VH-VL binders against Transcription termination factor MTEF1, chloroplastic (MTERF1). Designs and how they scored, part 28

Target 1, 262 residues: Transcription termination factor MTEF1, chloroplastic (MTERF1), of Arabidopsis thaliana (Mouse-ear cress) (q84x53)
Amino acid sequence: AGETSDTGILFREKLIYLQDLNVDPHKALRVNPSLRSAPISSVVSVETLLSSTGLSRPAVGRILDMFPDLLTSDPESEILPVLRFLSNEISISEQDIPKSISRCPRLLISSVDYQLRPALTFLKTLGFVGRDTITSRNTVLLVSNVERTLIPKIEYLEEGLGFTREEVAKMVVRSPALLTYSVDNNLVPKVEFFIEEMRGDVKELKRFPQYFSFSLERKIKPRHRLLKEHGILMPLSEMLKVSDGQFNHWLLELRLRSAERR
Short names: E, the ipSAE of ESMFold2; O, the ipSAE of OpenDDE; V2, 0.75 times the mean of E and O plus 0.25 times the DockQ between their complexes.

## First folded at step 9 (VH-VL; framework fv_libivirumab)

Design W02 (from Z05 with heavy chain H99D P100T; at its last look DockQ between E and O 0.66; V2 from the best seeds 0.00; counts 0 for: pae E 4.7 > 2)
Fold by OpenDDE, look of step 9:
Structure W02 (fold): chain C 262 residues (1-262), chain A 124 residues (1-124), chain B 112 residues (1-112)
Amino acid sequence: as target 1 above (262 residues)
Amino acid sequence: QVQLVESGGGVVRPGRSLRLSCAASGFTFSNYGINWVRQAPGKGLEWVAIISYDGSNKYYRDSVKGRFTISRDDSKNTLYLQMNSLRTEDTAVYYCARDTYIWSGYRTFGMDVWGLGTTVTVSS
Amino acid sequence: DIVMTQSPLSLSVTPGEPASISCRSSQSLLYSNGYNYLDWYLQKPGHSPQLLIYWGSYRASGVPDRFSGSGSGTEYTLKISRVEAEDVGVYYCMQALQTPFTFGQGTKLEIK
């Protein structure tokens, strides 16, 4: 009877601690059943290590809430290797480590040997070397599955668009985010619209890979429609880099000029 | 059991050298930064030096800079403090202390494991 | 260097009574990440120092609940809710924010 009461008290304390850390205890217990039997010290140890990187307590809480499995992870064997990988193999600065983690918390639950390092190796083959190496801004690429996520995108660009490996390499290095976009839901629709509706030259996509970062429905289509209505042709970069306000202003000016010439 | 054991202390004359060792056991030595802390007879604690887990970062108190060198041999699970040009004011019990986790090496959040200390006496 | 100042330097306490030790730093120990880089250590007579509190308020493993740390910025307090005979020794605060790490003068706790 005494042991059960003590266990209950300790469990409650753990829940309170999680709440204080802004971790949803119900979610955490659902996602990570092992948490029920884990001592508070385990949670604190994870917090300690994460915080040691420079992460704020709120950031730590967010990360742990997002990935409750971390709450029962072994800091030395499961988390520390990731941090060291980022520091030593990716050469991310100490200052940027917490930023990297905050931007891509999935790094912490990724295997160095089976995910991060293989991804890095593959990315190097695409040209992510030297000045174009992976940075804190692009660490999401490290948690992407090479075979299921990265390669299909490369294949689409090569086979679907007819680009050479070298051309694709240049594109992704210039626009790493390209490798984060869905082929079916992002790349394909945008390419189709560009070719079929805009009657664009595929070569322009090589020069402006940032095209794929813009919303098809909210930006590309509307702007194209407006331009088309006015019989105006412009490069993708000019069309898409400007703010909505600037674009509208520009369009208005063009209209005015056209009216004056009539 | 997690343990640190210091050795190498002794009595030396000013200007001479001494090398302290700290042997670690019961934990993965290479994962931790380690500190040297000393305590003069009847005095308080004084931080001396720290070395990062990989040995890439070392920091010293000003009074020992240029004279003391902290190093580690992970293959032997051993921390070292090479003390050169010893002075009378260096007389103290020297402790090695494990830092819980050292990321940057210039901040810490607790030395959770301490050795028993080794005595260094510098006297004429 | 950050200067750490403890008060009192000596404390005599009756067993079972509470004790409080203050530690002041010459600059804020609150880091941008929201943690206070202050440690409390206890050195029992004839023993090596041991960690009691880190980050101002976090108890180290194995430390009894009667020990608690509080404070932020430049002012910190170690409290013992019920002093026991085994709590005799010298208590040190230490700033862990930047090198060189610096200790307070120490507070000697004795039993009446």
Scores: ipSAE 0.542, ipTM 0.806, lowest interface PAE 1.3, mean pLDDT 93
Fold by ESMFold2, look of step 9:
Structure W02 (fold): chain C 262 residues (1-262), chain A 124 residues (1-124), chain B 112 residues (1-112)
Amino acid sequence: as target 1 above (262 residues)
Amino acid sequence: QVQLVESGGGVVRPGRSLRLSCAASGFTFSNYGINWVRQAPGKGLEWVAIISYDGSNKYYRDSVKGRFTISRDDSKNTLYLQMNSLRTEDTAVYYCARDTYIWSGYRTFGMDVWGLGTTVTVSS
Amino acid sequence: DIVMTQSPLSLSVTPGEPASISCRSSQSLLYSNGYNYLDWYLQKPGHSPQLLIYWGSYRASGVPDRFSGSGSGTEYTLKISRVEAEDVGVYYCMQALQTPFTFGQGTKLEIK
């Protein structure tokens, strides 16, 4: 294209292109003012690179709508290094690259040198290696800052639960989602409820870290209240992993056993 | 200055071998898949082979399978076509052509950079 | 192999007038990712081929906007809104969906 101004026929062509891709052009221009002067050929080259990974056109449109700054990125110097990192250093297969990007589009705006590789290096020290290596399903861990996000979560699990670094490392490798939970909004409230209200033994959290994946208000508290009302003690896994139907069945079964003993 | 330059063409008798080279410059060679395309005298274009950006996938047209081998040396920014057991039907101008942003050699969305071609003549 | 059929095989056009070239594939070139894997190339006399259109309708960088591609599935069209003298040459469609990649027979465009 020849004219790069935000007026005239060339600007209209760019707007039509974005609308056809289901990218909101007004949002995109607001978020990324440089888009006004960008040649349409540069913008199309970003779609071309993303599509080359196997992403569908609707998926490309959704990614560009979420991150309009990508529309003015240089594909070879700013986007392709991320793709090479995923394929060469994480060893994600060709078929899994588009899945990894779709699950975590933020990878595409992350620095390999200052974010992705440091995160990978840190995760390897915890045991994300060999059979437990990072896969296309958990690349979201790579977009978390080591010093500001990952380390504080590890330190809270050590200090708040009284576990060794080795024990915490094994927990997070077994249950990587632990590294995605907020300390203040998830871990702390659930640990406090478990210790103070449920009178639980923290060693049970080591055995069942999935406790942190359940809603405190919608599942943990209601089920605890019901068990307390009937004087029943139940392991966390039996309490939380089952449907309401199975939970009620087990509760009835346990109440019948206690009545037969009297 | 993005360019591809072929070399290694010549006149040979049937049954002999040639190796074509394609030198790349002005772009990051290891990011792209590269094709060989040929054109017999007075005829249309005919795709010959492709190699993926990392060299892990190689595909050929049926008439050259087992006789031609495509390869790349990323340290030298060079694509090769080893042509064995040449036949008179292989007489053509051979082009190397870069694919636009390709991850796999079996899927392409455009050959945006072409060399000038090198001539292979197979005659008795 | 996917067979590509072009028509017409030859076209003589007065400068300034439109031209249209059609390309039919023996099977759909629309892949599950939503893209049509169809390219158009121009080979000017004495030159290497040059990419005009990819994915059926995407104009390659530096190609004038008087060139447009349309179609989906098995039917594709290249249109030149106003033919210029520099547009002479042979036009090829090519499927890029699966190997072996295959070209149409070519359409020779000449000026009257």
Scores: ipSAE 0.316, ipTM 0.696, lowest interface PAE 4.7, mean pLDDT 88
ESMFold2 (binder alone), look of step 9: mean pLDDT 92; pTM 0.950

Design W03 (from Z05 with heavy chain P100R; at its last look DockQ between E and O 0.63; V2 from the best seeds 0.00; counts 0 for: pae E 7.6 > 2)
Fold by OpenDDE, look of step 9:
Structure W03 (fold): chain C 262 residues (1-262), chain A 124 residues (1-124), chain B 112 residues (1-112)
Amino acid sequence: as target 1 above (262 residues)
Amino acid sequence: QVQLVESGGGVVRPGRSLRLSCAASGFTFSNYGINWVRQAPGKGLEWVAIISYDGSNKYYRDSVKGRFTISRDDSKNTLYLQMNSLRTEDTAVYYCARHRYIWSGYRTFGMDVWGLGTTVTVSS
Amino acid sequence: DIVMTQSPLSLSVTPGEPASISCRSSQSLLYSNGYNYLDWYLQKPGHSPQLLIYWGSYRASGVPDRFSGSGSGTEYTLKISRVEAEDVGVYYCMQALQTPFTFGQGTKLEIK
């Protein structure tokens, strides 16, 4: 009767601790059943290592809530290798490690040998080397499946736009976010609009890959419509890089000039 | 079993040199930053130096800067402290101590494993 | 350098009674991540130091529940809820915020 009472007390303490970290204990126990028998010290050890990177306690809590399996991970054998990989192989600074983790918590549950390193190897072939190396802002590419996620985007750019591998490589290095966009939901619609409605030259997309980072519905289409109404043609970069306020001001000036000529 | 064992202590005259060693066993040595901490007879603890897990960062207390050099050989699981220009005030038991989960050599969060210490006596 | 100041420097306690040790730092040990970089160590007579508490309030592995750390910023406290004979020794606080790491003077705990 005494042993059962102690186990219950310890379990409750663990739950309270999780709650204090803003980790949903019910979700955690459901996703990670081993957590039920794990000592609270296991959780604390993971928190300690993560926090040592500079992550705030709330950030740590968010990450652990997102990935409950981390709660019973071995910090030294499972988490530390990822951190070392980011530091030593990606050359991310100590200051940027917590930023990287916060932006892409999936790094912590990714295998260095089977995911991160292979992804890095592939990315290097695309030109992510030297000054164009992976940074804390682009670590999401390291957790992307090479065959299922990255290659299809490359292939689309090659086949869909008629670009060479070298041209595509240059594009993605200039705009790494291209590799994070959905082919079907982002790239294809934007290309279609550019070619069919804007009657643009695909070579312009090569020069301005940032085109794909702008909202089709909120920015590209509306601005194009306005320009079309005024019979104005301009490069994509000029069209999209300016703020809404600047764009509107520019448009107004054009209208005024047109009115003066009449 | 996780263990640190210091050696190399002895009696030396002022101005002489001594090299301390700390042998690690029972854990992955290269994953940890290691400290030297000393204790003069009948006195408190005094931090001396730290070396990061990869040896890229080294920090010293001011009183030993330029005289002491901390280093490590991961192939031998050994930490070293080269002590030059020894002074009487350097007389102490020297401990090596492991940091728990070393990320930075700048900020730490506990030395969880300590050796038994080795005695250095500097006397004229 | 950050100066650490402990009080009292000596403490005599009856077994079973609580004990409290204070540690003050010359500057805040609270880091931007919200953790206090303050450790507590115990050196038992004739032994090497051992870690008790790290980051102000986290118990090291194997440390009994009767030990607790609290505090933030520049003021910290180590508490022993029920002192045992095995708790005899010198207690040190240490700031781990920046190098050089610095210890308090130590607090000697004795049994009455």
Scores: ipSAE 0.180, ipTM 0.682, lowest interface PAE 2.2, mean pLDDT 92
Fold by ESMFold2, look of step 9:
Structure W03 (fold): chain C 262 residues (1-262), chain A 124 residues (1-124), chain B 112 residues (1-112)
Amino acid sequence: as target 1 above (262 residues)
Amino acid sequence: QVQLVESGGGVVRPGRSLRLSCAASGFTFSNYGINWVRQAPGKGLEWVAIISYDGSNKYYRDSVKGRFTISRDDSKNTLYLQMNSLRTEDTAVYYCARHRYIWSGYRTFGMDVWGLGTTVTVSS
Amino acid sequence: DIVMTQSPLSLSVTPGEPASISCRSSQSLLYSNGYNYLDWYLQKPGHSPQLLIYWGSYRASGVPDRFSGSGSGTEYTLKISRVEAEDVGVYYCMQALQTPFTFGQGTKLEIK
């Protein structure tokens, strides 16, 4: 049975199937060697379940190309429980299930018991409840490990910035993207620049957590440099929330007013 | 091991009622939508009704709408068809048939498991 | 309702020879997600139907590879590359795109 799936004819049919689905067969076999011996009917069963959610065939192909381990998953025991979790425990509508999967395909390879439910439980302790509950738009938070990822980010915001747990919880509920940023590559460098170079007030970061969504090198540093060159003080939200064109316009207006007074 | 078994068929007069049951075993019943399909003596297959995996969507062919009710009891792994106001044209073998991996209430990916059927005869 | 038309309605085939059954739908069964919602079923004498092909060309589990489906849109074909005695029965196509689901008239396959 397993040997017949890797014979010349059956193996070639499997490769053709993957190519037709826009899955790179060499990558898929490298990432998931078990695919070599898997019956093609088992592989097709995964496409069948994913398509049943309302995903288009191209979307199914993209997901399987991203996560070739799914090609040998048992749809009923390994994939369907994730779909049930999204519909029953997160209460995502059937129309929104494919959107949630498309936004975060990693959900499909995540254990409900060891990853998704623990993450949901932890996020609820932060205040992701009621009107602020997890939705199809932020299910990416559920694929973050509680101990290795979520807790360290919360702790950095508490101890690294001097905020209380209550303040951090309010910040992340209002701006869930904060839980997606790297501590070392995003939060730390931006906090250091804000405190040390901009001499900023930490309370402003609490008020404007979107600061962390802007590029340090492409937006924060250049705009700070321009304001410093002209002796202009500007709140973070006014400095960063607007387009480059709007920022340059406002900077010019402020400089013209300053020159007219002097 | 995957199995569907129908019961509840019989001989009844026009205007009477019957309740068909379909017992499922060997699979997680609550994951699947289930159909009723019938076959009149000497005739082809005719789809009758479908119920979605969670029971939230039910669809019927026009000739039985208002007279037949499909339902499911997932705690008993059982599908039902309540047939009221039976007519002689309802005489058939009735099959229950499982959809392959049905997430939505009406899109089928093949009926991959069929029961053996139960006979309903409506005769005066 | 989508009307399904099969041809031929009857076949007599010598064992080991190929067989081909056509199915035409009154409207396209190709849905916007890229799948053709067409099933093929075999009902052997004295038995309930069994699934052979779904989505026009996908072979159901346990179905021998001598069975193949092809076609798209409104025209579909079931082929048996080498007919065996166990293939005797009535073959039905069915559209699975929208309710009410509808079957073709059936094609009776016999060994002669």
Scores: ipSAE 0.059, ipTM 0.626, lowest interface PAE 7.6, mean pLDDT 88
ESMFold2 (binder alone), look of step 9: mean pLDDT 91; pTM 0.946

Design W04 (from Z05 with heavy chain I102F; at its last look DockQ between E and O 0.55; V2 from the best seeds 0.00; counts 0 for: pae O 4.7 > 2)
Fold by ESMFold2, look of step 9:
Structure W04 (fold): chain C 262 residues (1-262), chain A 124 residues (1-124), chain B 112 residues (1-112)
Amino acid sequence: as target 1 above (262 residues)
Amino acid sequence: QVQLVESGGGVVRPGRSLRLSCAASGFTFSNYGINWVRQAPGKGLEWVAIISYDGSNKYYRDSVKGRFTISRDDSKNTLYLQMNSLRTEDTAVYYCARHPYFWSGYRTFGMDVWGLGTTVTVSS
Amino acid sequence: DIVMTQSPLSLSVTPGEPASISCRSSQSLLYSNGYNYLDWYLQKPGHSPQLLIYWGSYRASGVPDRFSGSGSGTEYTLKISRVEAEDVGVYYCMQALQTPFTFGQGTKLEIK
């Protein structure tokens, strides 16, 4: 091995450390140029804090490779507050903290004061409290900007479906995934297809908000087309919740009944 | 300057009580777990107790369990060891020692700052 | 309790020469998260213990590069590449995997 013009042997030791952690050092330096001047002790202190949560070393490496800006973060002032927020304000158990981080590593680069807590406060206003509170499975909602992301989705559901804020709030508390869908690429096309092509009753979307979780092109449109071709009326839940196999089985049964009556 | 300072040691008779204090300065006390470690005269090191950063987890060596109580007061940046029913085998220098970035539980990785110790002598 | 056994218990070293201290545990200190829960401490004469190595091989801040830790599972080694006069004292390994945390007996290092 050789020396580089950028701090020589000490810089090489940092690169070897990153490789041992399974962090791509070229990517990390490109994404986070400040890493070049950071002491290796500072980088190791980030691994130390993350590992103290119960994350395995491979998991720490994957997170740092995904978000190299963490490599130059101050553990106590920039990372630990996120962990305390998850533990104390969300009340995620010790066992679930590493799982929550692994599911949504972006939490670690999010400001508690300017992103996570405002999102939590807003979500509580919608009814994410008590038994319906945020859990380790839906912490992704906390990394969504309130004004640019969460509010526009709520307002679209109000305007697109004609429901009150209270009705939309109840829908999203029952189906939090609604707050993860793109307005332009998911909600709008699916509402338009439901109203204009399926001629649906919007009250059914209130009862079955899972409609928005199904692929418009791969499931909703093909199944609607088949039902329309055979003159079959089916509730959304029965149309969409069943597997392709069960749906095709039911369709074949209905076609056979029609042929037998003739 | 990151520092731990023990106090409250002394000479006492068997069966009596002492309370040791460990004052922390130069770091955010509520981010760290703290141990008590003791060393009898001429002997090696012996771990006594640990308390997690939030105080929710406390662990003791068996020989002191039920007699010693570890606690922390984050508003005063102070760790305590209440030692009841003292025995002659409790005679030692008592150190407090912190972990870096201890999140929870009792698994520790490096006691990076130690106090100078306070001497407890239990004799009849 | 996890028993920690150090060898040798004493070591006399000529200045500038290497030293090696071993530590064995009665059970593996490698936890399922991939870390070895083994520390090395130095207690200089008349002083409090000082952390040298944690997690088997991670050098603590401010510890000279001549100190290195290695090993995994049940066997660990502390090496000093060139012993200096200020390295005199008692070296302890400690397991931090489970309570009660336990130290080895100590290895006294002296200058010859």
Scores: ipSAE 0.453, ipTM 0.736, lowest interface PAE 3.3, mean pLDDT 88
Fold by OpenDDE, look of step 9:
Structure W04 (fold): chain C 262 residues (1-262), chain A 124 residues (1-124), chain B 112 residues (1-112)
Amino acid sequence: as target 1 above (262 residues)
Amino acid sequence: QVQLVESGGGVVRPGRSLRLSCAASGFTFSNYGINWVRQAPGKGLEWVAIISYDGSNKYYRDSVKGRFTISRDDSKNTLYLQMNSLRTEDTAVYYCARHPYFWSGYRTFGMDVWGLGTTVTVSS
Amino acid sequence: DIVMTQSPLSLSVTPGEPASISCRSSQSLLYSNGYNYLDWYLQKPGHSPQLLIYWGSYRASGVPDRFSGSGSGTEYTLKISRVEAEDVGVYYCMQALQTPFTFGQGTKLEIK
């Protein structure tokens, strides 16, 4: 009776600790059943290591809530290697480590040997070296599956658009986000619209890969329609880089000028 | 078994040099920060130096700065302390002690493994 | 440097009775992450130091439950609920908040 009471007390204390860390205990226990039998020290050790990177406690809590499996992870064998990888192989500064983790918490649950390092190797072949190396801003590429996620995008740009590997490499280095976009839901529709409706030259996409970062429905199509109505042709960069306010102002001015000519 | 074994102690005159070694076994040496801690005869413990897991960060107590150099060879699982310009006040048993999870700077889980120590005597 | 002050410097205890050692730091050892970076070490006669407590209150592996650490900020306490003969030695507190790491003077525990 005493042992059961003690176990119950310890378990409750663990739950309270998780709550204090803003980790949903119920979710955590569902996602990570091993947490039920794990000592509170395991949780504390993980928190401590993450906090030591400079992460705030709230940030740590969010991460642990997002990935409850981390709560029972071995800091030395599962978390520390990721941090060291970011520091030593990616050369992310100590100050930027917490930023990287905050931006892409999935890094912490990724295998260095089977995911992060292979991804890095592949990315280097695309030109992510030197000044164009991976930074804290695009670490998401490290957690992307090379074969299932990254390569299909490269293939689409090469085969679908007829770009060379070198051209594609330049594009993705300039716009790393390209590698995060869905081929079917983002790249293909935008390319089709550009070629069929806008009657654009695909070479312009090489020069302005940021085209793919803009919303087709909320920005590209509406602006194109307006320009078409006014018989105006302009480069994609000019069309899309300006704010909505600036674009509207510009259109207004054009309308006024047109009215004055009538 | 997790173990640290110090060696290289001896008797030297003031101004001389000595190199201490600490051999690690039973654990992944490259994952840990390692400390040197010394104890003068009949006195308390005194922290001397620490080296990070990758050797990129080294810290020393003021009294040994410029004279002592901490280093490591992970291929040999060995920690070193090069002691130059030795003084009588450097006389002590020198312990190496690992510091788990020495990631950012010096905030860790305590020194959980200690060697048996090696004696350094500096006398005229 | 952070100065660590222990009290008492010596303690004689009857086996089975409790013991308490205090450690004071010249500045707070509470870090922004919410943990106190205070360790307790025991050096038994003729032996190397061993870790008892880290982070102020967490027992190291293999440490009996009769040992407990408490405190926060600048004041810390190591307690032994029932002193045993094997507990004889010198106890040290150490701050691990910043380099240089600094130890207290040590507290010698003897059996009456």
Scores: ipSAE 0.022, ipTM 0.578, lowest interface PAE 4.7, mean pLDDT 90
ESMFold2 (binder alone), look of step 9: mean pLDDT 91; pTM 0.945

